# Designs tried in a protein design chat: miniprotein binders against q6w4x9r395to579. Part 247

Target 1, 185 residues: q6w4x9r395to579
Amino acid sequence: GHCSLEGGSFVTTFDARPYRFHGTCTYILLQSPQLPEDGALMAVYDKSGVSHSETSLVAVVYLSRQDKIVISQDEVVTNNGEAKWLPYKTRNITVFRQTSTHLQMATSFGLELVVQLRPIFQAYVTVGPQFRGQTRGLCGNFNGDTTDDFTTSMGIAEGTASLFVDSWRAGNCPAALERETDPCS
Below, E stands for the ipSAE of ESMFold2; O stands for the ipSAE of OpenDDE; V2 stands for 0.75 times the mean of E and O plus 0.25 times the DockQ between their complexes.

## First folded at step 22 (miniprotein)

Design gh8 (at its last fold request DockQ between E and O 0.94; V2 from the best seeds 0.86)
Fold by OpenDDE base, fold request of step 23:
Parts: structure tokens; C-alpha cells; sequence
Structure gh8 (fold): chain B 185 residues (1-185), chain A 91 residues (1-91)
């Protein structure tokens, strides 16, 4: 399964459903029992302009009982708040520079993350087949059905991205907005 | 159903808890946790062990002073367990 966060506010789910939202919060991209120690992949969005529609991805976070690995747009990588030099390796996670513009987080448990640093901070999530039907979050449920990707954290199917996205917030934040705006925002 | 009632109680308490945390209202936090503890017990007694565990994880996260992302993640896991339990109950 491949999930992408592109253009500052665009998401393509594991089931290849594209959608857009504008929010300034931390959101759960991927929650799954296949991630060890209650792990989850999260995305941090912030304002990139003055309007509510000007939002962008500013960091990706892998959070578990053991680790809080943050890859930020300024190329800083931290674990549990401590800056780490690359390549950085934990028990089952390795973060390293893939190219001059890309960082990669490789894991032993079937999760891969590629982060494009410039010109736009973007993220690409890949999960193994063992994750099929066992994922939740903004990346969807990876069950081959695009029509149910907007399922909230409580298992309710939503028709709009805003309510769906809000259900996966990982903090106290304003409600997400679904607006058709310039992808450069 | 019993599960639906438990779920409602849990989610209301969670809502109150999260709000109390943001307001830094210690007494409200305490009250919400107490409600959750009772709900967890009820869930356990009703045979919904994972739900009870989920509640306990939320409480633990708050008591340990964990950051919001972790607390909310624990809430999402609790929601996962509730949803799964409800789904199974309908099957």
C-alpha cells in the first residue's frame, strides 16, 4: 500500500483515493496493530500563509511507546526530543539520507517512509501486504475499497474529508476545512 | 445494549477529559478519570477486556503526563477497540 502527502494539503490513501484538506494540527496517518508497541505515523500541518486555506505539511512523526521520531521540514531529525545525526538507527528503525532532497525511514516491520524535503515538504508512506485491512487514519483502511476510506476513528463513514480528518486529530486544534484552493497554498 | 451504554459513557468521559486537559482543570481531569475508571470496570465485567485496557491506557497516559499526541493516540486505540467490539456484537 502506498499513501502520499503532497502539495501541502493533498492526500492519496492506500486505496488510491485522493482528497484534500486544510488543517493545522497533528493527524494520525497510520494506526495499525502491525506497528509494534502501539505505534503510529503522524503528520504535522501548520499554516503556510495568512488564510485558512494556506496550510502545509511541516513534519512527520513516528510515535510509539519507545520512540518519538520527528522528521521536520528543516531537515532536523529528533527522537524523544533529542536531535539525531544521520544515519540514525534504533532497534527496528533506521533514518537516513536517501538523496540530497530525500530522507528515508526504514523499518523492520513493514513500514517505509520517504520524505521529500524540497521544493515542497512531502511524504510517501509504504506498508507491506500484512497491513491490508488493518490500517486506520488519513491513509485509509487499505482494504481495496475507496468508498469507505473516510471512516472516522469510531467507524463511521463520512462523506466529507473535513469530518474524517478531524476524527484523526492528535491534539487540540481547529477544525479542518475542505476547500478547493490553489495547490500551491 | 450494554456495550452501547458503556461506549457512550466512555466517549463522554473522554471528551470531558480531553477538554479538561486543555483547560488545565485538575479537578475536572480527576472527575473524568474517575468516570473512566468506573467505565473500565464495567467494560471488564461485561467481558470487553480490550475496551477496558484501552481506557486504562488513556488514564495512564494522562497520569504520566504524556504529550497530547500520545494521549490522543491512546484515545484512538480505545476507539478502535470500541468499534471492533461493536462490530463483533452485530455479527
Amino acid sequence: as target 1 above (185 residues)
Amino acid sequence: SELEEIAKTIMEAVKDLLYAIQENDEEAIKRAIERLEEAAKRAEEAGFEKVAEGVERVIEAVRNGEEDPWIYLMVRWLEWYLEEAMRRAKE
Scores: ipSAE 0.895, ipTM 0.947, lowest interface PAE 0.4, mean pLDDT 95
Fold by ESMFold2, look of step 22:
Structure gh8 (fold): chain B 185 residues (1-185), chain A 91 residues (1-91)
Amino acid sequence: as target 1 above (185 residues)
Amino acid sequence: SELEEIAKTIMEAVKDLLYAIQENDEEAIKRAIERLEEAAKRAEEAGFEKVAEGVERVIEAVRNGEEDPWIYLMVRWLEWYLEEAMRRAKE
């Protein structure tokens, strides 16, 4: 399964449902019992500098009971707040520079993350077939049905991306917006 | 049903807890945790052990002074356990 976070705050779920939102928060991208130690992948969005309302991806976080690996747009990789040289390896996770513009986090538990650092900070999530029907978050539930990919953390199917995205926030944050509301335009 | 009442109580207490953390209101945090402890006991006595475990994980995260991402992740796990319990009760 493939989930992508691309420029302009576009997301495409594991079931190929595209949507866009603008919000300044950390969101749960992928939560699954297939990730060890209560793990989750999270996405951090912040204002893009293009307009007051437009946001973009600024970091991706892998969080578990053991690790907090942050890959940020400033090209620094940390674990539990400490900067790491690449390649960086734990027992189950390797983070390395795939190319001059891309980093990869490879794992033994079926999660792969590729982060494009330049020209635009983007992320591409790949999960193995064991994740089918066992994911939640911004990447959807990976069940082959796009109509329920906007299922909130409380199990409610929403018709708008903003309500769905807000339910997956991982912090005290302003409400997300589906569409550009640039007051300067 | 009893599960629906327990779930409502848990989610109201979680909402109060997250708001109290946002406001840095230590007394409100303590009160919300006490409500969650009572709800966890009710859940365990009613046979909803994963729900009780989920509540206890949220409490532990807050008591340990964990950062928001971890606290919210524990809440999302609790929500998942509640959803699963509710789904099984309707099947």
Scores: ipSAE 0.766, ipTM 0.877, lowest interface PAE 0.8, mean pLDDT 87
ESMFold2 (binder alone), look of step 22: mean pLDDT 82; pTM 0.789
OpenDDE base, look of step 22: ipSAE 0.878; ipTM 0.941
ESMFold2, fold request of step 23: ipSAE 0.766, 0.758, 0.743; ipTM 0.877, 0.875, 0.864
ESMFold2 (binder alone), fold request of step 23: mean pLDDT 82, 82, 82; pTM 0.793, 0.782, 0.791
OpenDDE base, fold request of step 23: ipSAE 0.881, 0.880; ipTM 0.944, 0.943

Design gh9 (at its last look DockQ between E and O 0.90; V2 from the best seeds 0.83)
Fold by OpenDDE base, look of step 22:
Structure gh9 (fold): chain B 185 residues (1-185), chain A 91 residues (1-91)
Amino acid sequence: as target 1 above (185 residues)
Amino acid sequence: SELEEIAKTIMEAVKDLLYAVQENDEEAIKRAIERLEEAAKRAEEAGFEKVAEGVERVIEAVRNGEEDPWIYLMVRYLEWYLEEAMRRAKE
């Protein structure tokens, strides 16, 4: 399964459903029992302009009982808030520079992350077949059905992205908006 | 149903807990945790052990002073367990 976060506020789920939203919060991209130690992949969005519709991805976070890895445009930070030189390796995770503009997080448990740092901060999530039907979050449920990707954390199917996205927030944040996007976001 | 009632109680208490955490209201946090502990016990007694476990994880996250993303993640797991329990109950 492949999930992408592109263009500042665009998401394509594992089931290849594209959508957009505007929010300024941390959201769960991927929650799955297949991730060890209650792990999850999260995305941090922030304002990129003066309008509420001007939001963009600013960081990707992997969080588990054992690890906290924050990948932003400028640095990789671990659980102690310390910036790390690459490659950074833990028990099951390795973060390294793939290209001059791309970082990669490789894992031993079937999760791969590629982050484009510039010119636009974008992220690409890949999960193995063992994750099929066992994922939740903004990347969807990876079950081959695009029509149910907007299922909230409580199992309610939503017709629009806003309530869906809000259900996967990982903090106390304003409600996400589903408005026409600014070309810059 | 019993599960629906338990779920409602849990989610209301979770809501209160999260609000209390944001406000740094220690007494409110304690009250919410107590309610959750009782709900967890009820869930366990009703045969929903995974739900009870989920509640405990949320409580633990708050007691340990974990950051919001982790707390909310634990809540999402709890929601998952509730959903699964409800799904199974309908089968």
Scores: ipSAE 0.860, ipTM 0.936, lowest interface PAE 0.5, mean pLDDT 93
Fold by ESMFold2, look of step 22:
Structure gh9 (fold): chain B 185 residues (1-185), chain A 91 residues (1-91)
Amino acid sequence: as target 1 above (185 residues)
Amino acid sequence: SELEEIAKTIMEAVKDLLYAVQENDEEAIKRAIERLEEAAKRAEEAGFEKVAEGVERVIEAVRNGEEDPWIYLMVRYLEWYLEEAMRRAKE
């Protein structure tokens, strides 16, 4: 399955459902029992320099009991707060420069992440078939049905991306700006 | 049902816990953890081992002073375990 974070604010789920949102927070992209040590992939969004009301992707984080790997817009890779030279390898994770503009995180547990650093910061998530029906987060539930991809952390299917996205916040953050200014849209 | 009662208790205590953590209210944190410990015991005795484990992981994250992303992740896994348990019981 493939999930993408493109154009600073666009997401396409594992079931190919596209949406866009604006929010300043860390969000859970993907959680799954297939990820070891209670792992998750997270996305960090912050205000873009072009507009006061728009946000864009600034970092991707792989977080587990063992690791906190941060790949940031400034091209710095850290694990547990320490900067790492690439290639960087743990027992089950390897982070390396795929091309002059792309980094890759490869794992032994079926998760692959490719990060485009330039010209804009984008991310591409690939998971193996063992993840089907066993994911939650901004990348959706990977069950082959786009009608329930906007399922919140409490299991409620929403009609708008903003309510769905807000449920996946990984911190005490303001709700999405478009929801705050117009609760109906 | 007993599961619905346990789930309600857990979710109310988790909400109180997260609020107490954001406000640095140590007494409120202690009270929320006590409620969660009792709910985890009830869940374990009722056969909901993953729910009990999930509650314990949230407590551990808060006691260790972990950062918000980890605390919230443990809550999201707990919510998933609760949803799965309730879905299975309703079938």
Scores: ipSAE 0.755, ipTM 0.873, lowest interface PAE 0.8, mean pLDDT 86
ESMFold2 (binder alone), look of step 22: mean pLDDT 82; pTM 0.796

Design sl1 (at its last look DockQ between E and O 0.89; V2 from the best seeds 0.79)
Fold by ESMFold2, look of step 22:
Structure sl1 (fold): chain B 185 residues (1-185), chain A 89 residues (1-89)
Amino acid sequence: as target 1 above (185 residues)
Amino acid sequence: SELRKIARVLYWLAAVLLWEAERAFEAGNFEEAFELAEEAGKLIEYAIKLAEKAIKEGDTDPQTEELLKKAEKLAKEVERFIAKVAEEL
């Protein structure tokens, strides 16, 4: 399965459901029992213009009990808060420069992350077939059907992207005035 | 500057770890909450040191001052939370 974060605000789920949203927060992209040590992928979004409604991806985070890897739009790669030179390898994760514009995080547990650094910071998540039906977060549930991809953190299928996305916030995000922020859908 | 770029990453990670620590605390997992908050505290103090060093070395970007203010605020939140969690251990 493939999930993408493109153009600053666009997401396409593992089941190919496209949507967009605007927010300044960290969000859970992917949780699954297939990820070791309570692993999760997260995305950090921040404002990219004068208006609060203009936001873009600024970092991707892989968090587990073992590793706390951050890859930023500024090409900073850290694990557990320490900057790392590429290629960087742990027992089950390798981060390396795939091309002059792309970094890759490859794992032994069926997760692959490719990050485009320029011209715009984008991310591409690939998971193996063992993840089918066992994912949660902004990348959807990977069940082969787009109608229930907007399942919230409470397990409720929503009809709008905005309620779905807001349920996956992970971080101390200040409340925004509703009239100053456009909903995603 | 390169120091500001690293400090920003540490700030983001510290904020996430504090949020996870708060969820662990609400679930009654006080040892996990303490460990996550302690990690957040180490990261945010290092972020502050790097941002201050960037300014001292001539970084005049207003984003660096903004980051330092946010990081100092987060550090106080982490310290308060660690004290709260320690009472439950």
Scores: ipSAE 0.758, ipTM 0.887, lowest interface PAE 0.9, mean pLDDT 86
Fold by OpenDDE base, look of step 22:
Structure sl1 (fold): chain B 185 residues (1-185), chain A 89 residues (1-89)
Amino acid sequence: as target 1 above (185 residues)
Amino acid sequence: SELRKIARVLYWLAAVLLWEAERAFEAGNFEEAFELAEEAGKLIEYAIKLAEKAIKEGDTDPQTEELLKKAEKLAKEVERFIAKVAEEL
């Protein structure tokens, strides 16, 4: 399954459902029992302009009982709050520079993350087939059905992206907006 | 500044940890809530120190000041939460 966060505020789920939102919070992208140590992948969005519609991805966070890895738009990589030099390797995770503009987080448990740093901070999440039907979050449920991708954290199917996205907030933030405006780059 | 960049990361992490702590608390996992909140507290305090240092060293970017303000606010929230959790331990 491939999930993408592009163009500042665009998301394409594992089931290839595209949607857009404007929010300034941290959101759960991927939660799954297939992730060890209660792992979860999250995305941090922040205001990139003066309007509420000007939001962009600014960091990706992987949290587990073992690791707390943040990859920021400023090319700062931390684990458990400590800045790390690349390549950085833990027991099951390796973060390294893939290209001059791309960082990659590789794992031993079927999760891969590629982060494009420039010109736009974007993220690409790949999960193995073992994750089918066992994912939750903004990346959807990876069950081959696009119509139920907007399932909230409470298991309710929503018709709009905003309510869906809000349900996956990992912080005390304002409600997300569903606007068809250009995101910040 | 480089300090701001790091401070911001710590802020984001602290914020999500506080959120996790709150979830743990709601679930009745008070010990976990406390541990997460304590960790959030350490991170946010460090973030504040870094932001302050950045400013002291000449970072005049409004974003740094904004970060500092946000971080201080979050620190207070964490402290209040820790106190709340402590009552349940």
Scores: ipSAE 0.754, ipTM 0.895, lowest interface PAE 0.6, mean pLDDT 94
ESMFold2 (binder alone), look of step 22: mean pLDDT 90; pTM 0.890

Design sl10 (at its last fold request DockQ between E and O 0.93; V2 from the best seeds 0.87)
Fold by OpenDDE base, fold request of step 23:
Structure sl10 (fold): chain B 185 residues (1-185), chain A 89 residues (1-89)
Amino acid sequence: as target 1 above (185 residues)
Amino acid sequence: SELRKIARVLYWLAAILLWEAERAFEAGNFEEAFELAEEAGKLIEYAIKLAEKAIKEGDTDPQTEELLKKAEKLAKEVERFIAKVAEEL
């Protein structure tokens, strides 16, 4: 399964459902029993301009009982609040520079993350087949059905991206907005 | 500044941990809530120190001041939450 966060406000789920939102919060991208130590992948969005529609991805966060890894748009990589030099390796996770513009977080448990730093901070999440039907969050449920990807954290299917996205907030933030704007804004 | 960049990361992480602490609290997991909140507190305090240091060392970027303000606000929230959780322990 491939999930992408592109253009500052666009998301494509594991089931290939595209949607857009504008929010300035942290959101759960991926939760799954297949992630060890209660692991979860999250995305941090912030204001990129003066309007509510000017939002962008600014960091990706992987949280577990063992690790709290943050990769920011400023190329700052931390684990458990400590800045790390690349390549950085834990027991199951390696963060390294893939290219001049890309960082990669590789894992031993079927999760891969590629972060594009420039020109736009973007993220690409890949999970193995063992994750099928066992994922939840903004990346969807990876069950081959796009119609139920907007399932909230409470297991309710929503018709709008805004309500869906808001249900996956991992912080005290304002509600997300649904607005069509230039993805480069 | 590099200090601001790190401080911002710590701020984000602290905010997430506070949120998780709140969820734990709502679930009745008071010990976990406390631990998460304490960790959030440490991170946010460190973030504040870094931001202050950046400013002291000449970082005049408005974003740094804004971050400091946000971090201080979050620190107060964490503190209040810790006090709340402590009543349940």
Scores: ipSAE 0.872, ipTM 0.938, lowest interface PAE 0.5, mean pLDDT 95
Fold by ESMFold2, fold request of step 23:
Structure sl10 (fold): chain B 185 residues (1-185), chain A 89 residues (1-89)
Amino acid sequence: as target 1 above (185 residues)
Amino acid sequence: SELRKIARVLYWLAAILLWEAERAFEAGNFEEAFELAEEAGKLIEYAIKLAEKAIKEGDTDPQTEELLKKAEKLAKEVERFIAKVAEEL
């Protein structure tokens, strides 16, 4: 399964459902029992322009009980808060420079992340077939049914991307609807 | 500067760990909440030191001062949360 974060605010789920959102927060991309040590993949979004609605991906984060890997748009890679030079390897994760513009995080547990650093920061998430039907987050549930890909963190299928995205916030952040409906903010 | 870039990563990670600590606290997992919050505190203190060092070394980017202000605010939030969790231990 493939999930993509493109153009700063466009997402395509594992079931190929595209959507766009505007928010300045950290969001859960992927949670699954297939990720060891309670692993989760997250994305950090921040303001990217003069327009109030412009936001873009600024970092991708992999968290587990063993590793806390951050890959930033500024080409900083850390684990557990310590900057690392590439290639960087743990027992089950390897982060390396794929090309002059792309980094790859490869794992032994079926997760692969490719990060485009330039010209704009984008991310591409690939999971093996063992993840089918066992994912949750912004990348959807990978069950082959796009009608319930907008399932919230409470298990409710929503009809709009905004409610779905807001439910997956991993931080104390303003709701996306609040920003988009307040012309004075 | 490179110091600002690293400090920003530490800030994001600290904020995420505080959020996870809050979720653990709400679930009654007070030891886990304390450990996550302490880790967030160490990260944010380091982020503040790096941002301050960047300014001392001539980083004039306004984003560096903004990061420092946000990091100092987060550090206070983490400190208050650690005290709250400690009452449950």
Scores: ipSAE 0.829, ipTM 0.921, lowest interface PAE 0.6, mean pLDDT 88
ESMFold2, look of step 22: ipSAE 0.762; ipTM 0.884
ESMFold2 (binder alone), look of step 22: mean pLDDT 90; pTM 0.893
OpenDDE base, look of step 22: ipSAE 0.838; ipTM 0.924
ESMFold2, fold request of step 23: ipSAE 0.816, 0.828; ipTM 0.910, 0.920
ESMFold2 (binder alone), fold request of step 23: mean pLDDT 90, 90, 90; pTM 0.893, 0.892, 0.893
OpenDDE base, fold request of step 23: ipSAE 0.846, 0.836; ipTM 0.928, 0.924

Design sl11 (at its last look DockQ between E and O 0.46; V2 from the best seeds 0.00; counts 0 for: pae E 2.5 > 1.5)
Fold by OpenDDE base, look of step 22:
Structure sl11 (fold): chain B 185 residues (1-185), chain A 89 residues (1-89)
Amino acid sequence: as target 1 above (185 residues)
Amino acid sequence: SSLRKIARVLYWLAAVLLWEAERAFEAGNFEEAFELAEEAGKLIEYAIKLAEKAIKEGDTDPQTEELLKKAEKLAKEVERFIAKVAEEL
């Protein structure tokens, strides 16, 4: 499954459902029992301009009981709050520079993350087939059905992206907006 | 500045850890909630120090000041939460 966060505010789920939102919070992209140590992948969005519609992805966070890795738009990579030099390797995770503009987080458990740093901070999440039907978050449930991708954290199917996205907030933040406006960057 | 960049990352991480702590608390996992909150507290305090250092060293970017304000606010929230959790331990 491939999930993408592009253009500042666009998301394409594992089931290839595209949607857009504007929010300034951290959101759960991927939770799954297939992730070891209660792992979760998250995305941090922040204001990129003056208007509420000007929001953009600014960091990706992977959290587990053992690792707390942040990859920011400023090319700062930390684990457990400590800045790390690349390539950085833990027991099951390796973060390295793929290209001059791309970083990659490779794992031993079927999760891959590619982060484009420039010109726009974007992220691409890939999960193995073992994750089918066992994912939740902004990237959807990876079950081949696009119609139920907007399932909230409470298991309720929503018709709008805003309510869906808000349910996956990982912080005390304002409600997301569903507007068809140009994102920042 | 490089300090601001790091401080911001720490802020984001602290914020999500506090959120996780709150979830743990709601689930009745008070020990976990406490541990997560303590970690959030350490990170946010460090973030504040870095942001302050950045400003002291001449970072005049409004974003740095904004970050500092946000971080201080979060630090207070973490402290209040820690106190709340401690009552349940």
Scores: ipSAE 0.772, ipTM 0.901, lowest interface PAE 0.6, mean pLDDT 94
Fold by ESMFold2, look of step 22:
Structure sl11 (fold): chain B 185 residues (1-185), chain A 89 residues (1-89)
Amino acid sequence: as target 1 above (185 residues)
Amino acid sequence: SSLRKIARVLYWLAAVLLWEAERAFEAGNFEEAFELAEEAGKLIEYAIKLAEKAIKEGDTDPQTEELLKKAEKLAKEVERFIAKVAEEL
């Protein structure tokens, strides 16, 4: 299955359902029992322009009980907050520079992440067939049915992207339709 | 500035570690929740120090002030959560 996070906060799910949202938060992109040690892939979105509705992807985070990896345009940071030289390798995960503009995180458990660093930060998530019907989050449930891809963290199918996206917030942040109340503070 | 960029990544990691600590707490894994929250606290303190240093050294980008404000708020959240977890140990 393939999920993409492209410019202007556009997402295409594992079941090929496209949507857009406007939010500034960390969101659960992918959770699955196929990810070891309670692993989750998360996406960080922030303001990207002068418009109230402009948000874009600024980082991708992989977390489990073993691994903490943040990939941003400027830095790859792991446990203890230390920037790492690429390639970076653990038992199950390798992060390496695929090209001058693309970085790849490859794993032994069927998750692959490709990140475009320039000209804009974008991410492409690939999961193996063992993930079918076993995923949750912004990338959908990978069950071949687009009608329930907007399933919330409580298991409720929603008709709008914003309610779906808000349910997958991983942190204390404003609702996806809300702009920062004071840009100076 | 370079200091702001590093501080921003530390902020994101700390926020995610707190979220993970909250999940561990909900599962009854209080020692794990405490360890994750304490790690988040160390990272956010470092992020604050780097953002403050950036401002002191002449970083006038509004993003740096915004980051500092967000990081200070997160630090308070982490401290409150650590106190909550400590009651269950």
Scores: ipSAE 0.411, ipTM 0.736, lowest interface PAE 2.5, mean pLDDT 83
ESMFold2 (binder alone), look of step 22: mean pLDDT 91; pTM 0.901

Design sl12 (at its last look DockQ between E and O 0.92; V2 from the best seeds 0.82)
Fold by ESMFold2, look of step 22:
Structure sl12 (fold): chain B 185 residues (1-185), chain A 89 residues (1-89)
Amino acid sequence: as target 1 above (185 residues)
Amino acid sequence: SQLRKIARVLYWLAAVLLWEAERAFEAGNFEEAFELAEEAGKLIEYAIKLAEKAIKEGDTDPQTEELLKKAEKLAKEVERFIAKVAEEL
């Protein structure tokens, strides 16, 4: 399964459900029992540009009881708060420069993260088939059904992206906004 | 500056760890909450030191001062939370 976080705060779930939101917070992208040591993947969003309602991805965070990896838009990579030189390897995780513009976090447990550093900071999450039906968060539940991809942290299927996104906040932050589209602007 | 860039990462990580500590506390896992909050405290104090050093070394970007202000606020939040958890230990 593939989940993407692209410019303009666009998200596409593992079930190919697209949505957009605006928020300045850390959000849970993916939780799953398939991730060892209570692992979770998270995304940090902050204000971007001069537009008063625009936010963008600024970092991706992988947390477990063993590792606390951050990859930032500024090309800083840390584990457990310590800056790391690439390639960086633990027993289960390798972080390396895939190309001049992309970093990759590869794992032995079926999670792959590719981060585009330039021209804009974007992230691409790939999970193996063992994750099917076993995921929660902004990337959806990976069950082949787009109608319940907006399932909140309390297990409620919502019809709006903003309520869904707000439920996955991992911080004390302002409520997310669903972006209104003006086709003439 | 590079110091500001690292400090920002430490700030984000500390904020996430405080959130996880608060969730552990709500679940009654007070030892886990304490350990996560202490880790957040160490990270945020280091972030503050790096941001202050960046300013002393000539980083004039307003983002660096903004980060320092946010980090100092988070440090106080972590300190209050640690005191709260300690009452349950």
Scores: ipSAE 0.792, ipTM 0.905, lowest interface PAE 0.8, mean pLDDT 87
Fold by OpenDDE base, look of step 22:
Structure sl12 (fold): chain B 185 residues (1-185), chain A 89 residues (1-89)
Amino acid sequence: as target 1 above (185 residues)
Amino acid sequence: SQLRKIARVLYWLAAVLLWEAERAFEAGNFEEAFELAEEAGKLIEYAIKLAEKAIKEGDTDPQTEELLKKAEKLAKEVERFIAKVAEEL
């Protein structure tokens, strides 16, 4: 399954459902029992302009009982709050520079993350087939059905992206907006 | 500044940890809530220190000041939450 966060505020789920939102919070992208140590992948969005519609991805966070890895648009990589030099390796995770503009987080448990740093901070999440039907979050449920991708954290199917996205907030933030405006780059 | 960049990361992490702590609290996992909140507290305090250092060293970017303000606010929230959790332990 491939999930993408592009163009500042665009998301394409594992089931290839595209949607857009404007929010300034941290959101759960991927939660799954297939992730060890209660792992979860999250995305941090922040204001990129003066309007509420000007939001962009600014960091990706992987949280587990063992690791708390943050990859920011400023090319700062931290684990458990400590800045790390690349390549950085833990027991099951390796973060390294893939190209001059791309960082990669490789794992031993079927999760891969590629982060494009420039010109736009974007993220690409790949999960193995073992994750099918066992994912939750903004990346959807990876079950081959696009119509139920907007399932909230409470298991309710929503018709709009905003309510869906809000349900996956990992912080006390304002409600997300669903506007068809250009995101910040 | 590099300090601001790191501080911002710590802020984000602290915020999500506080959120996790709150979820744990709601679930009745008070010990976990406390541990998460304590960790959030440490991170946010460090973030504040870094932001302050950045400013002291000449970072005049409004974003740094804004970050400091946000971080201080979050620190207070964490402290209040820790106190709340402590009552349940």
Scores: ipSAE 0.782, ipTM 0.905, lowest interface PAE 0.6, mean pLDDT 94
ESMFold2 (binder alone), look of step 22: mean pLDDT 90; pTM 0.892

